# Designs tried in a protein design chat: VHH binders against Meiotic recombination protein W68 (mei-W68). Part 23

Target 1, 331 residues: Meiotic recombination protein W68 (mei-W68), of Drosophila melanogaster (Fruit fly) (q7kpa5)
Amino acid sequence: MDEFSENIERIALELLSNLVHGNATLSVPRNSSGNVISEYRRVSYNNRGSRHSFCVLIYMLSRVHRLQVRGGSFTVRGLYYDNPLLVRSQSRIAEARLDVCRMLRTSPLSLGILAASKGLVAGDLRLLMTNGDVLDSSLYGGPLTLPTDPEKIDRIETLAEFVLIVEKESVFESLLSRNVFGTFERRFILITGKGYPDCCTRRIVHRLTEENQLAAYILVDADPFGVEIMLVYRHGSKSMSFSSQGLTTPALRWIGLHPSEIPALGTGAVALVAGDNKKINDLLARHDLEPGVRQELRMLQDVQLKAEIESVIDFLTDDYIPNKINRNLFL
Below, E stands for the ipSAE of ESMFold2; O stands for the ipSAE of OpenDDE; V2 stands for 0.75 times the mean of E and O plus 0.25 times the DockQ between their complexes.

## First folded at step 10 (VHH)

Design w01 (from v04, 15 letters changed; framework vhh_4orz_3; at its last look DockQ between E and O 0.77; V2 from the best seeds 0.00; counts 0 for: pae E 8.3 > 2)
Fold by OpenDDE, look of step 10:
Formats: C-alpha cells, sequence, structure tokens
Structure w01 (fold): chain B 331 residues (1-331), chain A 120 residues (1-120)
C-alpha cells in the first residue's frame, strides 16, 4: 500500500514540477506487447481533446491515493455517482482506472477499485469471509454471486475436485437446470464470469487453484473471443499484462469448445465475420501461445467457422463435459 | 482397422465434372463429421467441404456453388460432386473424418488421397 501511495505522490510531484513550466501533462503507458512499456500516451490539460481525460485521471489518482492512505475500496460505479458531472460516464471511469493501473503497474484490485462482481458460483464451495460471514453455495444447487472483494475471503472450504469455468451465464444456468452436480459423479465448483472475466472472478479462480489446489477447467465458445477469454483466465489480460500476479491460472485446462470440433457439430456453426478474423490474427500474433491453442486458432482461420457452446447444450452435461474431463481431452 | 478409401479421381477437362467417393470402415461413421481437403503441388492443404454429423454442409469459397458434399450413413460413404472444374482445382483430394469425442485434433482419420487433374 505504501508503494502505490509513494508512486502516486511521485507522479504528483512530477506533474507539479511540469506545471511550473506550463506543462500540464500526464504520461500514461500504452498497451505494449509484453512487460516492457516502451510507449506513452500524453494526456494534457492544455489539449482540449484530452482535458477531460486529464481531469478524470487526476480524480482517479486522488481517490486511489486516499484509499491507500485511509484504506477501503470503491467501485467504478460508485465513483461515477460520486461525481457524475466530472466523470460524465462509467466508461470514462473505467478507462481512467485502466490508465492508472498502467501508470502504477498494478491491478484494479490492488488499487482498491472494484468492479461490480459479475461472477456466479455454484457447487461445493464455502467462502468464509473476514467479517465472519459465510457464503455457502453447497446448501443449494442455485447460484451465488461472488464477493466483490476477493481479498475479504479469509479462507475457502471445499471438497470439490475441480473448478469448471463456463464463459456465458446462459450456459451456467443451463448446467444448473440440468442438474449437472447430480449427473457428474465428481464434486466440483461451477463458475461463470458472464463473458469477459472480471478481476474478482479471476482472483477467486486463482485462489481455488493455488490455495485449494484444485484442477481448473474452462468451457468457452469456439470462436476467437472465447479463446481470448480462456487466455485471459490462463495468462491474464493483455491490457494489464503488468499486473497478472494473483489473477492468472496458468494450469487452467481448456476443455472446449475447440474449433477443431466445429465440423463434428450437427448444427450451430456459423461463418466468421471480419471482426473474428481480425481477432484471430491478433491472438496469433501473441508469442506466448501454447502450440495447441495456436493450432486451434489456425483451425478457425482455415475453416472460417465458429460455434457457440449452445451447439452442444443437449449433451453438454451428460456427455461432452464428462468426456472431456474424464478422458483428459483438454488443451 | 480404420480405413478411408477415396475413389473417383482422374483427368478431366476444364468445365467437366467428377464425383469423388470415400468409403469408410473401422469406425462408427455416423458419429463423425466428414470432410474433403485438397493439396496442390507446392501449396498447403486446404479444406474444400465439410458435412457434419447432422448433414449440414460447408464449402470453401473457392468451390462454393460448384462442389457438393453428401454422405450416406447406411453405406458409410461420403461423396464430393465436382462441377465446372477448373485447372486450379488440380490437387490430391483427401477424405477425412472428425469426431469431437476423440480429442482436439483437426481430423481423426485420413484417406490416402485421390488425384484430380483438370486440364485446360
Amino acid sequence: as target 1 above (331 residues)
Amino acid sequence: EVQLVESGGGLVQAGGSLRLFCAASGFTFSSYAMAWLRQAPGKRREWVAFITRGGSTYYADSVKDRFTISRDNAKNTVSLQMNSLKPEDTAIYFCAAKSWGSGYYPFDYWGQGTQVTVSS
């Protein structure tokens, strides 16, 4: 906590020093491939086009500094509502948050900036909170919302053998409705981040795998966005590559839907659109892709088809998932 | 033993037609999607057509509206009707099978291929 506050103070001092010379500019690192920040974006108050961004950044830095000094946390939504005139939109706050993360080379969680918990969990899981509360998902087969602050989880109790992450809420709900816990002979935890995973969900998955030593599996759509989601859980976000510590699950096992399986589907395959191909190319440009993942992406590129998990929804619980997990058919 | 045996290849003039056949044995045919791929000399192998377990068909843009893939589960065969053939269609054509239950490889089984030559 002291390190971040000091860094913010350093930034402030630098800004003040520049202001004396009429330069009101913040330097924000750009997303670079890898851990080396080589490029900076200049955000200047003197530039009309960046003035608002500048103000929001200063606001964010100030709030983060206060959190570091006084403790506590706030949400992006909360920040918006605290000063909607300044912030103008939640997206602006989200952008500023990311910029501050880049500036400080840290994660939103570390900054105390919490996003609304999107994650759902079901199955054999008890979360013992630092305040004494217990979130017990094992009591019923229904979903629980993940805590907003994963660090308030004191310990996780589970008899589960593994955690299964599913990309979409619809799939999550479908599995529950089909009594996935009753059909699968093994105890497990089911989690969804409802698409692109938030840091909280990722952190909890990380803790389950590291602290509870669970195997982790993930089921995503057979499209480049699904593959990206898998990679985010596994290796972190490209946008936050510098703060992947504690948020990644390198041992995550990708069980599907694999692009190479698309031809075997009875229905549900659709042609790739231009945006898909662009995404594929972006992903293939990564240097850290596992060979199997790369091959699957190339398969997408070659076949020019994508498919959703819903294509296998009818036999997902009874056949697909059990087969993939029990036979170790994962990448 | 799993076998995919292609037939029907040969020499044909541009604008002509060929029908390729692939006879499958040694596995549950109906559980597999079937595909035709081709490889021209000095070029990468490319997919030509897919037919899913459910009978949905997909074609590469280069052969769309000219080629038709079909399967007969009762006979364990997949066919490729090739119309309006062009010299660019000259290649070795391979029959391949894929099941999602077998793993994550692109194709589980391959034929030996049949040569298709389209003369100008």
Scores: ipSAE 0.038, ipTM 0.509, lowest interface PAE 2.4, mean pLDDT 88
Fold by ESMFold2, look of step 10:
Structure w01 (fold): chain B 331 residues (1-331), chain A 120 residues (1-120)
Amino acid sequence: as target 1 above (331 residues)
Amino acid sequence: EVQLVESGGGLVQAGGSLRLFCAASGFTFSSYAMAWLRQAPGKRREWVAFITRGGSTYYADSVKDRFTISRDNAKNTVSLQMNSLKPEDTAIYFCAAKSWGSGYYPFDYWGQGTQVTVSS
């Protein structure tokens, strides 16, 4: 019996045992890094403060169980529409999804729990779907939204030389409006996860690197949240650290913006705020940082300035991106 | 050959003033942000002031309101006016340059430094 099945059985037996004693309770692992779960929080129907959370967790567990019996998949949005009075908001069902993954020690993709995809792709890319459909982003003038279930992608076809990831949709759209594919001599794929990437975006970037042997480059804001977004693509999410297999791209190349480049900007630098400093400290506490990345974070801490990609947008396609990629200038 | 040459350092009494200069050659000065950093003996090098290509200025908290950075793109110079000097300002002061497209970190070019000593 695999670990997933054993965990379901354990949870069911514990719940039944507690119910015999009138205690409708679930133990949910605390959100801590690493594979070892040493702390749990109780979510109980008997407690007014956690009653709603208990019901949402049971709802989610019931739907996961149905998948194991009948097969198929469901989406977070679909769960919301199926029972909006119980769920009340998409954020509550999203939180429950994460809790269930922690309880079962597995990823949302492994459970068949799908989220609506928000990532966009443009450039030389064709996705051959398992149902025979072809999603072709090489068509001029229009980006595609990435599919909701990346496991339904049978094969990825491309003549691209590399993939470029940009942090924000605004940058993605600006590059397209500046005809980046027509002014950049090399074929490539442009992707945005619209800030922090979802599992689908991360999975597709991973597959492009592993299956299609493409170099992957990323451009994020020169601020601590941009650095964290880069680290999510490279090393994975802290909120689901127990399940990062097939969702990371360790060879990801961070071409910019680098904090040490902030002095070169004309008027684009802005002061850090308290939330930025907290994030810098959190990131510097990590033990998995490459030395160059650590140095860039210390630069942010020392100079107390940040910059957005938009501050260099006028020369991004003609100078910054080609120089960084063609000369392999990355961290 | 790229060069950054600092001058204007020396000894000064606490409460006094000094003006540092940095003359740049061998690169397109107007395309670079310029900075002053300092290093006391046995201590890590720390930033003091920045001036962007467009002339915006930024200062470390320890020197804010006492120091003023400026640049002259016609003369390829950057300067640091240092007022109300304190003994804690004693250090070797370095001029540095940075461009976003060069890939050098943290700064592309450095000067040799000039000594500033503030007596109590």
Scores: ipSAE 0.012, ipTM 0.369, lowest interface PAE 8.3, mean pLDDT 80
ESMFold2 (binder alone), look of step 10: mean pLDDT 86; pTM 0.871

Design w02 (from w01 with K98L; framework vhh_4orz_3; at its last look DockQ between E and O 0.07; V2 from the best seeds 0.00; counts 0 for: pae E 22.0 > 2, SAP .739 > .668, placed apart)
Fold by OpenDDE, look of step 10:
Structure w02 (fold): chain B 331 residues (1-331), chain A 120 residues (1-120)
Amino acid sequence: as target 1 above (331 residues)
Amino acid sequence: EVQLVESGGGLVQAGGSLRLFCAASGFTFSSYAMAWLRQAPGKRREWVAFITRGGSTYYADSVKDRFTISRDNAKNTVSLQMNSLKPEDTAIYFCAALSWGSGYYPFDYWGQGTQVTVSS
């Protein structure tokens, strides 16, 4: 915590030094693929186009500094509502958060900037919180919202054999409605990050795998975005490659939907659009892709079809998931 | 040994028809979706038609309503009826097998291809 505050102070001093010379500019590292020399984006108050961004960054840095000094946490939403006139939108504050993370080479969680936990959990899981609270998802088959601050989880208690991550909330809900816990003979935890996973959800998945030594499986759409989501859980976000520690699950097992399965789905497959192909190319450009993942991405290119998990929803609980997990059919 | 052997290709005039056949051996045919792909000179390989294990069919937009894919599980064959052929359909056509839901990892098998040439 002291390191971050010092770094912010350094940034502030540098800014002040520059201001004396009429230069009101912050240097924000650009999203670079890998640990290579970061290109910097200049965010200047003197530039009308970047003035607002500059102000929001300063605001964010100030708030983060205060948080480091005084303790506590805040959410992106909270920051927006704290000063909506300055921030103007939640997206802008989210962007600033990411920029500050880049500037400080740390994660939002480490900064105490918490995204509203959008993650849901169900199944055999008890979260014992540091304040004495217990979040028990095992009491009923319904979903619980994951805590906003995963570090406030003192201990995780579970008899589950594995954790299953599903990309979409709709699939999550569908599984629950279909009594997935009753049909599957094995005890497990079901988690969804509702699309692109937030840091909290990833952290909890990480803790489940590392602290509780659970196997982890993930089910995503058979499209490049689904593949990306899987990769984010597995290896972290490229945008935050500098701070993936404690947020990744390298042993995550991708059970599907695999692009190579698309031609056999029967119904529900749709043609790739231009954006899909672009995304595929972007993913294929990655150097850290496992051979199986690369092959599946190539399959997308070859077949030019994508499919959602919903394509297999009718037999997802009874056949697809159990078959994939029990027979170790994963990549 | 897995084999996919394409046949039925050849030279045809624009507006004409061809029927391609693919004979499969060496694997459980019924466990695989079957597909036809094509590759024109200097172009990327593209899918033309798919048929699932259950018999559902998919077509590329470029061949929709002109081509018909069918399979015969008893004979381990997949066919592609190609009607209203255009010069743009000129390519090497490949038969491919894709596995899903059979309890096995997906495997892709490919034939050697058959040349289809459509003259203007």
Scores: ipSAE 0.110, ipTM 0.605, lowest interface PAE 2.2, mean pLDDT 88
Fold by ESMFold2, look of step 10:
Structure w02 (fold): chain B 331 residues (1-331), chain A 120 residues (1-120)
Amino acid sequence: as target 1 above (331 residues)
Amino acid sequence: EVQLVESGGGLVQAGGSLRLFCAASGFTFSSYAMAWLRQAPGKRREWVAFITRGGSTYYADSVKDRFTISRDNAKNTVSLQMNSLKPEDTAIYFCAALSWGSGYYPFDYWGQGTQVTVSS
């Protein structure tokens, strides 16, 4: 009746049948094409090259079956720490999750095995969870990891006027160590997606701007990858545009670093490399660029230099950030 | 109309000291962070020292513990005390009023520069 449960039983019976013949083997679809599977690969305990993968798949199948019987959920990280000798790495368990999805003809989310968010938050923020819990980042001297499932957040409470997003964890930590919250008379929230943001981070930023009416500011490196990160927050990913509902922040304000500032940063600037120039060309080919953003990308081409946020790290809390925000100096 | 005028440059033996001064006029001095920058022949202009509107000071690694920036808002001056000078400190030193913006060069005002030459 239930295709998920029927597939678990079918796989178990196939394994038992193979074991009668001395073969500890699982058949894993190579590329699921909807309901039609054209190719399988064999993962066998009897083959030294696939033995580890076999054991991880059995572990995953057993844990997924338990979820179907008892309910609940696990994270990829939690499954790793439950048996690290077997799993060896988080990437191994993540790969096995996809293989099990193919074997069971189901989606990763329907398995109940969740990927953890990598985003960090600090400042004036309270998350009222659907289970009644309150996660309050204002009660800590350090950052909180964003929730794994942002839909479990019922309400966001804050007295903050804005959220500041910084590209890198190193900048996030440096701003905290320099008491960035003491720089303004205005309350705010500090967030990092640790480079390219995940959906949870993007969702939280979206909710802060749409539900709590906060202004959103972003600080990225003055290089083409930093510009792209800003565009992901603002406009979303082109490859996942169908899933961008509630994940974009169109009013996002890019306070810096701006490529046009690079000539004044002397020792803090370094040469572009070939990968940078390719990314600039890819970004300039987009149809959705604001004119100011396009101009800044052309400045990167003209100058052939890039700069990291660290080039202004000594001035960030006392001068750079306050001037940009209070004087409305953004793109 | 707006002016930043540097003075105090000159020739100094290695290990010696100089004090640079920058006199500002034509703008509200106390509203600006101030900086000293330098440019050696054939090289890019680089920042040396920075002082915020509130008086907090910052230094490039190459001059830390040897140079001291200070400001006098009553006299509209910023100064740079340079101690333990080395030949690699030889450059034209510029005073600048700093503002951060989205335009080309975030500095609004520049001085004419004063030459500092440190002999071996």
Scores: ipSAE 0.000, ipTM 0.185, lowest interface PAE 22.0, mean pLDDT 78
ESMFold2 (binder alone), look of step 10: mean pLDDT 85; pTM 0.859

Design w03 (from w01 with G103D; framework vhh_4orz_3; at its last look DockQ between E and O 0.42; V2 from the best seeds 0.00; counts 0 for: pae E 17.0 > 2)
Fold by ESMFold2, look of step 10:
Structure w03 (fold): chain B 331 residues (1-331), chain A 120 residues (1-120)
Amino acid sequence: as target 1 above (331 residues)
Amino acid sequence: EVQLVESGGGLVQAGGSLRLFCAASGFTFSSYAMAWLRQAPGKRREWVAFITRGGSTYYADSVKDRFTISRDNAKNTVSLQMNSLKPEDTAIYFCAAKSWGSDYYPFDYWGQGTQVTVSS
């Protein structure tokens, strides 16, 4: 933990030495997914084009330093509302958070700067919090909003055999309305990250697989963004590859929807658009794709169609999900 | 063993009609979604029509309102009625089957194809 304080103070000393020469600059590592080669970009107050970015980075570094001294955490939303004129938008704080993680070579969880939780969980799960609270998702079968700071979870208790992640809240709610826990003979935990998952959701899935030894399954749309969401859970985001420690689930099992299933789905598919094709190409450039996942992405290119989970919604609980899980039909 | 055998192809003048058939054997036909795909010389194979286990049908935009897919689970057949044929419909037409829960491959079973040639 003292390493973060030393790194912040090292950066401050570097700033002071530059200021002696009249140069208010920060060296920010470029967002590189490459090998051992890294480059830096210069963010300078002296330069009109980077002045605002410089001020937001200093703001972020000062808040991080305060956390190292006093403890606690901030959310991205909280930092924005604390000083909205300086920050201008929540997206600017999110960008600065990434830059600071690169500068300090650390993860967002280690910095104590958290996104607001947007994940939901249902099923057989108890979260024993560090403050003594117990968040019990198994009571009344109702959903529980995942905590904002997953490091406040001391222990996770469950009798579940596996965890099932679904991409969208709409699918999560549909499964609950169809009494999925009463019609599936195996105990499980249902989670949604509501699209692209936040760090809290990713961390909890990681802990369920590592600490509770659960198998993890994911159901996403058969489209390039769904595949990317699966890859974020499995391998982490490309924007923060160095910070994936404790946030990835390499053994995550992708049960569907698989792009190769689009021709056989029980509903109409829709055409890909230019943005979809660009995402497919970006994903195919990754170094961490399993061969089966690569084949599914190429299938999207070949058929130029995509499909949503809702195309199988009527048979999801009784047929699709049990068949995929019980027959080991995953990628 | 599994077989999908297409028939009914041939030469037709533009504006004419043709009906393709696919006879299935060696698997539980009613448990599979069925599809027709086509491939023109030098082109990639493209999706044409699908019919689910429950009988819902879907069509590529290029054939919508002209082609009709149907299935007969008692006879283990799927057919494709092709009306108002155009020269661009000229291709080898393939019958294909896919079950739920299959691996990451596109289709479980394929036929050998039947040639359709539309003259203008």
Scores: ipSAE 0.000, ipTM 0.163, lowest interface PAE 17.0, mean pLDDT 78
Fold by OpenDDE, look of step 10:
Structure w03 (fold): chain B 331 residues (1-331), chain A 120 residues (1-120)
Amino acid sequence: as target 1 above (331 residues)
Amino acid sequence: EVQLVESGGGLVQAGGSLRLFCAASGFTFSSYAMAWLRQAPGKRREWVAFITRGGSTYYADSVKDRFTISRDNAKNTVSLQMNSLKPEDTAIYFCAAKSWGSDYYPFDYWGQGTQVTVSS
């Protein structure tokens, strides 16, 4: 029996033990800074405010247990549609999934509960799937959707020298439309997680760097959210700090847009809003920030400006990206 | 050799005006954003004003509507018009240059600074 199934069974037994005494409560770890879980949220069936959450958690635990025992995987969407009356919304499933991840100290991928694949890939990449299928992004200059289950990728074949991650789909598409692969003399893979990266995209990036030994670069907006995205790829999600195995790329190189570059932009810089400053403070509170990253965040704080990648879109392919990568201008 | 040389600093009474100048040499001036920063005794260096390559200007809240940054690419100069000066504006003012083609932080090049003293 898989470690997870045993843990779920333990949780179930504990719950049953408590139920005998009239206590129908699950303890869910709260997001803590770092790897130490110090606080728990009590989710009780006896409380009307938490009853639904309790039921969804039980449902999720049951489904996860079944997956561990029988194998397979489900998507958040699939789980919703499996029992929409119970679940009520996809967001509820997503929340429950995260809670179960916390309870079991594991990743969604490990649970077999997959998010919809939103990542795109282009360039020199062939994914050989366990079922014999081959996803070949090198055949045409267009994007491929990443597989929903990265573990079904048996082998990755590539002649690329590096992988470039871009934050936004718009930038991804812009690069393709501008023939980035033809302009850049080096072979590479282009990936986007379309904003906040999903676990699948992160896993694939991880595999590219570890299995194929590729250098990895990332281009994000010069704002605290962009910086966060970079950090998620590099070090993992704050919400899932307890489980980063196989999903992080510590060697990821942040090529820009750096906040320190904002003043050099001809156009596109805008003032920070309150939410930005809050985010900056949150990020600065992190203990795992590299000095260069910290400095860039401080730059944001000092200058009180942010900028999008689109500010450099006209010379992104021909000048900015090549310059950053070829000259090793990264943090 | 890259040089940024500030001038125009001095002693001024509160409510008065000064105009700082920075003369740049040794690099392609038009390719760089220019900035003025200041550092008061015992305080952290803070940005005062930026002017981008394209001529967009940005100001710290503390100097907004009082200071004006401008550049002359033909002369390789950046200036800071300082009006309605306050004692709190007393600091060493630095001229700095930044390009996105470099990873230098926070700026690629710095001047030596010019002292501005505002008396009450």
Scores: ipSAE 0.026, ipTM 0.478, lowest interface PAE 2.9, mean pLDDT 88
ESMFold2 (binder alone), look of step 10: mean pLDDT 85; pTM 0.861

Design w04 (from w01 with S99R; framework vhh_4orz_3; at its last look DockQ between E and O 0.62; V2 from the best seeds 0.00; counts 0 for: pae E 10.7 > 2)
Fold by OpenDDE, look of step 10:
Structure w04 (fold): chain B 331 residues (1-331), chain A 120 residues (1-120)
Amino acid sequence: as target 1 above (331 residues)
Amino acid sequence: EVQLVESGGGLVQAGGSLRLFCAASGFTFSSYAMAWLRQAPGKRREWVAFITRGGSTYYADSVKDRFTISRDNAKNTVSLQMNSLKPEDTAIYFCAAKRWGSGYYPFDYWGQGTQVTVSS
């Protein structure tokens, strides 16, 4: 916490130094492929086109600094409603948040900027909160909403052998309705980030794997977006590549649906659209792809088909998931 | 022993037709999707047609409306009817099989291939 506050103060001093010379400009690192920041974007108050962004950045830095000094957290929504005239839109706050993260080389969670928790968890899991509350999903096997602040989780108790992440809420619910915990002989935790994973969900998955030493598996759609989601859990978001600490699960095991399995599907495969191909190309351009992942992406490219997990939902609990996990069929 | 044996290849004139056959043995044929792929000299192997376990068919754009893939589970065979053949269709054609949940490979089993030559 002290490091971030000091860095913000440094930025402030630099800004003040520049202001004395009539230059009101912040340097914001650009999104670079990799951990090396090589380019900066200049955000200047003197430029009409960047003035608003400048103001929002200063606002964000100030709020973050205050949080670092006094403690606490705030939400993107909260910030918007706190000063809607200054912020103008939630998207502006989100952009500023990302910029501040880049400037400080840290995650939103580390900054105390919280997003609404959208993640769900079920199975053998007890979350002991710092305030003494206990969130227990093991009693009824139903879904529990993940806490908004994963750092308020003091301890995680579980007898689970692994955690299974599923991309979509629909799949999550389907698995529960089909009594996935009763059909699978092994104890496990089921998590969904409801699509693109939020930092909170990722953090909790990280903690489960690191603190509780659980194996982690993920099931996503056999399309480039599913693959991306898997990669986000495993390696972090492209936009936040500079700060993956505490949010990534490198040991995450991708159990499917694999693009190479698409031809074997009885139904549900559909043709790729232009956007899919673009996404595939973007992903293939990554230098950090595991060979198996790269191969599966190439398969998508070659076959020009994609498939959703829902197309095989009836086979997930009894056949697909157990076989994939028990036979170590993962990438 | 798993075997995929292709047949039906040969020399044909442009505009002509061929029918390729693949006879499968040594595995539960009905549990596998079947595919035809081809490789022209100096080119990468490319998929031509898929037929799923359920009988759904998919085709590469280059062969769409000209080629038809079919399977006979009773005979453990997959066929590729090729009509309106073009010189560009000249290649070694491979039969391949893929099973649900079988692993990470695009195909589990491959035939030795059959040569198709289309003369101009």
Scores: ipSAE 0.040, ipTM 0.508, lowest interface PAE 2.3, mean pLDDT 88
Fold by ESMFold2, look of step 10:
Structure w04 (fold): chain B 331 residues (1-331), chain A 120 residues (1-120)
Amino acid sequence: as target 1 above (331 residues)
Amino acid sequence: EVQLVESGGGLVQAGGSLRLFCAASGFTFSSYAMAWLRQAPGKRREWVAFITRGGSTYYADSVKDRFTISRDNAKNTVSLQMNSLKPEDTAIYFCAAKRWGSGYYPFDYWGQGTQVTVSS
């Protein structure tokens, strides 16, 4: 009935047409640069090396189709335990989930295949859930784990003026222990996606900026992976660029750490390694970079140094963060 | 009033040496990282060397093993020892200071520069 079900059925019809000629093959998109999928991986039952992967993909496609017809949701863990002999490991279901998202050009949220949320939130925030529950981080006095399914959040209530995102849980915990909320006269929300954010964390940040009109700031490591994390929040994931609707925050303000600030560190800067340089080149190939972000990536490349947020931990709450936000020092 | 004043530039033959100095005033020098940058005629400004607040040093590939940056927090100076000079090192050399800021302005303070010319 719906567009996703029709797309699944179209793929099934193409498969059946090819089966008449003895070909049991699925075309799975690979991660592509830009917004166009230009490379495909063939997964064939006819090939013993990919036969199992083919069967797991068919299993996943059939389960997704059932969700579109019957409604509801599944977890990755639940799909594994429903048919462990077929699946063989939880990692194979997780891989298949990504492949199906690529094949159908959609996000895991749209498929109804959920993983546990890893994001944490603290500060002036109330989540009014569709079932009537209220999750209130301001009342509890401590962090809450973000919900697994952000579509179960009916309304977000807050008196906050902005949200501050930090890359890592360790930084999130350190800020709370140092009473970061006492640093500002303005109320705010603190969030971490614990590294690369999941769709739920990205969706909630999007809703805070779009629905609640909050300014959004982010603090990541001064290294290419930190820049990529910021870009995932701002522009979305390159591996799933077609599924970025409602998951991006274009107005996200990157307060730091900026690579151009590395010379001001005492002894915290360290040399880039080969993996860092590869990531820099990949990021510089993007067509969606703001000029300031491109300049910071070039600075990493020129200087060959990186730094972690922890290198400024002693100054973070009382100096760095207030200076950046109050003086509007962001990219 | 913040000031960074470069000196020590001049003409030198290839293979020679030169030492640049930068005198800083009007800010807490020990709280800033210091850098040397250079701009050759018709080219964009490029970084040459950095020295952190703690004294750690970093160099562009083109000057590694030839240039040495150092700082003296008691005298509020940073210097650049340039050895084995090549004609391609000909440029205006700038002293710069950095603490915190946006990436569009990678340094908080700049000097006016000193000319270094290396003859073949």
Scores: ipSAE 0.006, ipTM 0.290, lowest interface PAE 10.7, mean pLDDT 80
ESMFold2 (binder alone), look of step 10: mean pLDDT 86; pTM 0.872

